VH-VL binders against RNA-free ribonuclease P. Designs and how they scored, part 13

Target 1, 238 residues: RNA-free ribonuclease P, of Hyperthermus butylicus (a2bn08)
Amino acid sequence: MAEARLQRLLRVYVLDTSALTDTRLRSLLGSGSLDEAVRRFAELIASVRIAYGVEVYMPPTVYEEARRFLLSNGVTVQSFEALAAWITIKPPTRHEIRIPASIVRDYVEEVRARLARGLRVAEEHVRRAFEAGGLYAAETASREARREKLGAIIRGLRERYREATRHGMLDSVEDLDAVLLALEVRGVLVSNDEGVRRFAEALGVISIDPPKFISVLQGLLRHSKTGGVAREEAHSTS

## First folded at step 20 (VH-VL)

Design i2 (from j2 with heavy chain P109Y)
Fold by OpenDDE, look of step 20:
Structure i2 (fold): chain C 238 residues (1-238), chain A 120 residues (1-120), chain B 107 residues (1-107)
Amino acid sequence: as target 1 above (238 residues)
Amino acid sequence: QVQLVESGGTLVQPGGSLRLSCAASGFTFSRYWMTWVRQAPGKGLEWVANINQDGDEKYYVDSVRGRFTISRDNAKNSLFLQMNSLRPEDTAVYFCARGLPEYDYWFDYWGQGTLVTVSS
Amino acid sequence: QSVLTQPPSVSVAPGKTARITCGGNKIEYYSVHWYQQKPGQAPILVVYDDYNRPSGIPERFSGSNSGNTATLTISRVEAGDEADYYCQVWDSSSDHVFGGGTKVTVL
């Protein structure tokens, strides 16, 4: 029963959005475009499903996010549908899934801390903007220099604020759904987000990054080809 | 005139404890963030810990977290650093520095420092 | 921004200009502060918020910050400017970060 469970764990995967949008996937799939990458990915998933019974799941929220992203980035509807045909869309049963209170507590504490840091980032940039504005009043600074400085402050605020409040943390319901679904189906979560993976780990969910996922699937197919040749050779000698 | 005077630095054995003090004068102490910065012999400056006006916010460098505790007594215009489980790598001159009223983005006044030596 | 990189030393002749760099990924997104430290003395703030001088600091000291490099410039260098100089930023994840320091030698 334990071996059967382990085998099942290795055959069930849940994808978050990053599993489809990871920039490294193009190279791993030998594709020159995102559209081609998606088609190749579809073929790969199809092959492993047929050969080994691998199941790939995605929550509806992740599906919609991925769809929007891929279509807006040059993926054709046909290619996307080809991929979607081999992915099972399933919502997690949210009302039945239990999350330990300790995990929730830790998450709340993390959010609080990050919000505080975000505020400090904002305060710093307000102060900087104010001082820069005083320089703007000085007759000696060129308009271009002022614009450049303000632009840098704004870009900095966006980047640093995002880093302070969102980076490395579970920050979307889509990602949460992916983790919950993985937990429910006892599958392996595929994600390149460290915050998501840490949260998954806290719940006892196994996670791998997209490159590893592709590697695993490709490896499965390589082994099947070699095993088939060995069986054919054994039958011919017999 | 703003003055910061550190004290308490001495020789201590590894695993030992020490408490540093900083006496502040010449400004409204309770309005400012305060910080500890250390400098190992012949090395650069390293931020150690800071504390806000009321003492409800404290931050530490990772290497001292769980071992050091920053605190303040606004009535006595004093900043403290309780150092436990001291290690040889904690050997340094420890500076008390004043931050800003709102936040300690930079440090505008520094004490002369007090030397802490951790050695067997 | 977890690491600030400074050259270990800069040599300059009297009356000339010294430039001390502080490198960091996207350092332009940070406010950079600079400190002067003479041997056996406490650090002194010489530049804050990239280019501002505290009261009492000579106009010879100036700061800039663009791209991946902040620079402290000391014009008309004097013998008294020989010291270690440190850049510093505040980061939301790392709190206060100092550069490794630059020893300025007046030849």
Scores: ipSAE 0.551, ipTM 0.827, lowest interface PAE 0.7, mean pLDDT 91
Fold by ESMFold2, fold request of step 22:
Structure i2 (fold): chain C 238 residues (1-238), chain A 120 residues (1-120), chain B 107 residues (1-107)
Amino acid sequence: as target 1 above (238 residues)
Amino acid sequence: QVQLVESGGTLVQPGGSLRLSCAASGFTFSRYWMTWVRQAPGKGLEWVANINQDGDEKYYVDSVRGRFTISRDNAKNSLFLQMNSLRPEDTAVYFCARGLPEYDYWFDYWGQGTLVTVSS
Amino acid sequence: QSVLTQPPSVSVAPGKTARITCGGNKIEYYSVHWYQQKPGQAPILVVYDDYNRPSGIPERFSGSNSGNTATLTISRVEAGDEADYYCQVWDSSSDHVFGGGTKVTVL
């Protein structure tokens, strides 16, 4: 009874790009290269599809992004295509999907707050640049010292602006497509991006990180091949 | 010339409510961000809330969000803090402070403060 | 930047120099402001934007900010400088953050 319910709860997954680019996946799949990791990932997905009917989806936008990344990092076309053969590539049907107006309103309010904080960072750094101009002129500074100070100010501006506006926020169409697809197919979203997962969870979409996804699939295969042995081992470990 | 005078601090029980007022003079009140900062007895300064010129931007420290409401009446040169669901940790001297016209990075003028005590 | 660290106290002899530190990770990327508060009184701004003095603040008050430390320096300390001193920044995540305060005692 527990297995039937578990299989229903674990049947449908949607991947964002981070699900394929997470640096922990190579070690978790026991692979010496990224190409080997992709092949083992393909085998894992194929096996759970065959044994349990587990479906794995990906939007076309995520597919293209993942393909570029993997091929540029030593994954062969053959290995990538073996993985893709077991993934359903489907765009979200954007005209059919409904999102609660309150979620859209909350997102707009969050964007406005982040833009306001970014502006405050920028204004602070304008004052820092103005003060630096006075200090370096009054103290007979070299052109190189002045350039180095300007570089430090710009570096500080960029770091603090990124923290104020972009950290922890859903900010790409690719990631939005993954969330929308997960909502449409009632699937579990696989992502390591905090902003993507938080947005998905606000819509009632369950999300897990890529290491957990791998662990879940590996556990399903171990359970299907060993039946009661896995349960007895957990019981016997005191 | 610039003056900020707080009022309304008193003893209240936990869970109670209180409204603080700050009367401003000596400057064009409506041009400035305004701020509440508090100081628990024997402790340091803690920012509480601020409000822009038109009252359409308001920000709060996390510990008071949803319980306190900052507001202003520019016609009366007055700043307010409505405090609801008061807790013992809200016990402090509450200062009214002036920010800058564009934003409130620092506070150049402060009132004398008004003491709020929350206890049974 | 959610925490600014100040020493609880500093003792200084009259006529000497007091240095009050304000520690924070990459605080050099922040504009630091300093306040003086005497017992029973409101704080007053003594330094803003790291280096600047409001009108009426003596030139013996000065500030610096480098690396992970901002410093308020009071040269030729007078008995009237005995007070608590607070540093403050604006942070995009924590909003306005004050240090814990430093009590300056003039021997």
Scores: ipSAE 0.514, ipTM 0.812, lowest interface PAE 1.8, mean pLDDT 88
Fold by OpenDDE, fold request of step 22:
Structure i2 (fold): chain C 238 residues (1-238), chain A 120 residues (1-120), chain B 107 residues (1-107)
Amino acid sequence: as target 1 above (238 residues)
Amino acid sequence: QVQLVESGGTLVQPGGSLRLSCAASGFTFSRYWMTWVRQAPGKGLEWVANINQDGDEKYYVDSVRGRFTISRDNAKNSLFLQMNSLRPEDTAVYFCARGLPEYDYWFDYWGQGTLVTVSS
Amino acid sequence: QSVLTQPPSVSVAPGKTARITCGGNKIEYYSVHWYQQKPGQAPILVVYDDYNRPSGIPERFSGSNSGNTATLTISRVEAGDEADYYCQVWDSSSDHVFGGGTKVTVL
């Protein structure tokens, strides 16, 4: 049972959005453009599916997000469709999947903590704005200078708030769907998001990052070529 | 005048325990975040821990998490740092510092510090 | 994790202006605070929230924060200004982060 499970784990993968949008994929796939990378990725997935029966899944929510991202970043519809053709789009059966209460509890605690930190970020920026307002008073500073300073404060708030509340945690339903799907199909989650991976791990879902995923797939293909050559050599000597 | 006076710093062996105290005066202690900051000999400042007014929020630097416990007694205007499983790397002057009523963004008053030496 | 980088030392002649830098990625998004510490003494807050001075701190001390660099400026430097200076920020992930400190020597 353990061996069968392991074998299945090596054959079934679930991709989150980051698996398709990881910037390292370009370099790993030897592509100069994102479009080319996507095409090469499609070919890779196709090859391993045909050769080894590797199954790649994606929730519809992830699919839509990835589509939006890739198309907005110069990937052609044709390239995207080429990739999508080799990915099984499947929603997780949400109403049947059970999450341990302990995991939910821990997650709620984390959210609470993050919200508190976000509040502190906001308070800091209120203080900054208040102090800056004194320094950049209309009587002492130009309108342009005031605008620039305020703009900088707001930008800082946005970025730091996001970091405080979202960075390093499961922060989207799309990612959750990916984890749930991986759990359901007993597959390996492919994600570069540490928060998502931690959540997956808590549920007993194995996760790997996109570079590792690519390496695994490429490795599979390399072994098949060597095995085929050995078989051809064995048949030629016989 | 705001005063913070640290005490309890001594020589201890690795693995030992020590409790530091900070006596506060000259302000309403219970209204402020309080912090511990340490400075290894010849080194810079390192934040260690902070605690809110009620003691329900505590934060620690990663290197001391699970070993150190910050606490306070508002009735006694005292801040404490329980240090367990001490390591040579914990050798430092430990400063008590006052944060702000709203939050601990910066430290406006510091004690003179107490020296903790962890050595075999 | 936010890393604050300070020069190890700054030398300045009396009456001149000393500038102590604190470098950090997008440090302008943070409120930067500065402390003065003389040997064997407690740190003293000299600048908070980038450019504000606590009561009792001379006007010679000023702060700025833009881009990736915060700067503590000490004008008309006096012998008594010789000290270590530390920048500090609060970060949501790392809590309080100090720079490595800068020793200011008055020549």
Scores: ipSAE 0.713, ipTM 0.896, lowest interface PAE 0.6, mean pLDDT 93
Fold by ESMFold2, fold request of step 22:
Structure i2 (fold): chain C 238 residues (1-238), chain A 120 residues (1-120), chain B 107 residues (1-107)
Amino acid sequence: as target 1 above (238 residues)
Amino acid sequence: QVQLVESGGTLVQPGGSLRLSCAASGFTFSRYWMTWVRQAPGKGLEWVANINQDGDEKYYVDSVRGRFTISRDNAKNSLFLQMNSLRPEDTAVYFCARGLPEYDYWFDYWGQGTLVTVSS
Amino acid sequence: QSVLTQPPSVSVAPGKTARITCGGNKIEYYSVHWYQQKPGQAPILVVYDDYNRPSGIPERFSGSNSGNTATLTISRVEAGDEADYYCQVWDSSSDHVFGGGTKVTVL
């Protein structure tokens, strides 16, 4: 039974959107364009499917997001469909999936903390706007100067708010679906998003980043052609 | 490599004045909030003042308000602290520290500090 | 939040875990940052936003923040970790607030 679990870890993968949009994909697949990279990715997935029965899954919401992104960035429909032919699109069966109560409790605590930190950012920018109003009063500064200063403060608020509240919390239902699907199929999650991977690891889901995923698949094909006995390598999450 | 080098710390009498300088290199100085933090001998850290990218926002700890003036010269990659009406309680090592582009919520690079001693 | 409370010292054996606390009312609502300072040297940032490590800081350094206590944890403590450690928050009324510092002794 432990051997069956290990074999599933080598054969079953779930992709989030970042697995298809990672900017390193082009160079890792030796491609001059994103379209070529997608075609080579498709070939890689097809090859390991045929040789080893490797299954690659994706939730429908992630699939649609990735499709829109890739087609908008120069990937042809032909190349995308070639890739999609080898990916199983499956929604997680949410009503049957169980999550430890402690994980849900921790998530609630993190949401409260991030909301409070966002409030602190807002308080600071209210102070900055108030002080700027005193320095940029109509009598001492033009309307254009006041408008530009306010705009700069608002842009700073938006930037800091995102930074202060994106501390590795899972923040989208699409990414949650990828984690839940990986849990359900007992597969390896492929993602470059720290928050998504951290949440998955808390549930006992093994995760790897897209470059490592490509390396693993390429290694499988290399060993298949050599027929040699592979040595165990030290393997760590990064 | 980010570098911050303070200078100007010396012995000064109470009521005197002193200007500290901080030379910055290894980063785009004009894009960052900059900060002075001080540490009295054998004591902890105390924030003193900060200044935004363009120098049009400046904030001070209450104990130095009206006596100290923070300023910057982006063309020279330099931060300054003009200290007037100095008191013995201002005796400290003064550190120049880099904040963030949007504000100085934390300080990722520090200079080695310059010692200011206020004594009769 | 006008005061952050730290123990004045913590002793830890090499290879063990040091936990440095930073107390404040509802400190979980603040982002807490941590600095290491060795004698005669400038502070260096070791943790920011409760748990993030700057580039070059070993993963032995970790942070947490819950309830009224933020904690800097140093696992597998080495002699080189001997230093003063300060927590810091930003507060709209008090601006940048530092804790009083904790001297970590490795013995």
Scores: ipSAE 0.007, ipTM 0.519, lowest interface PAE 8.4, mean pLDDT 85

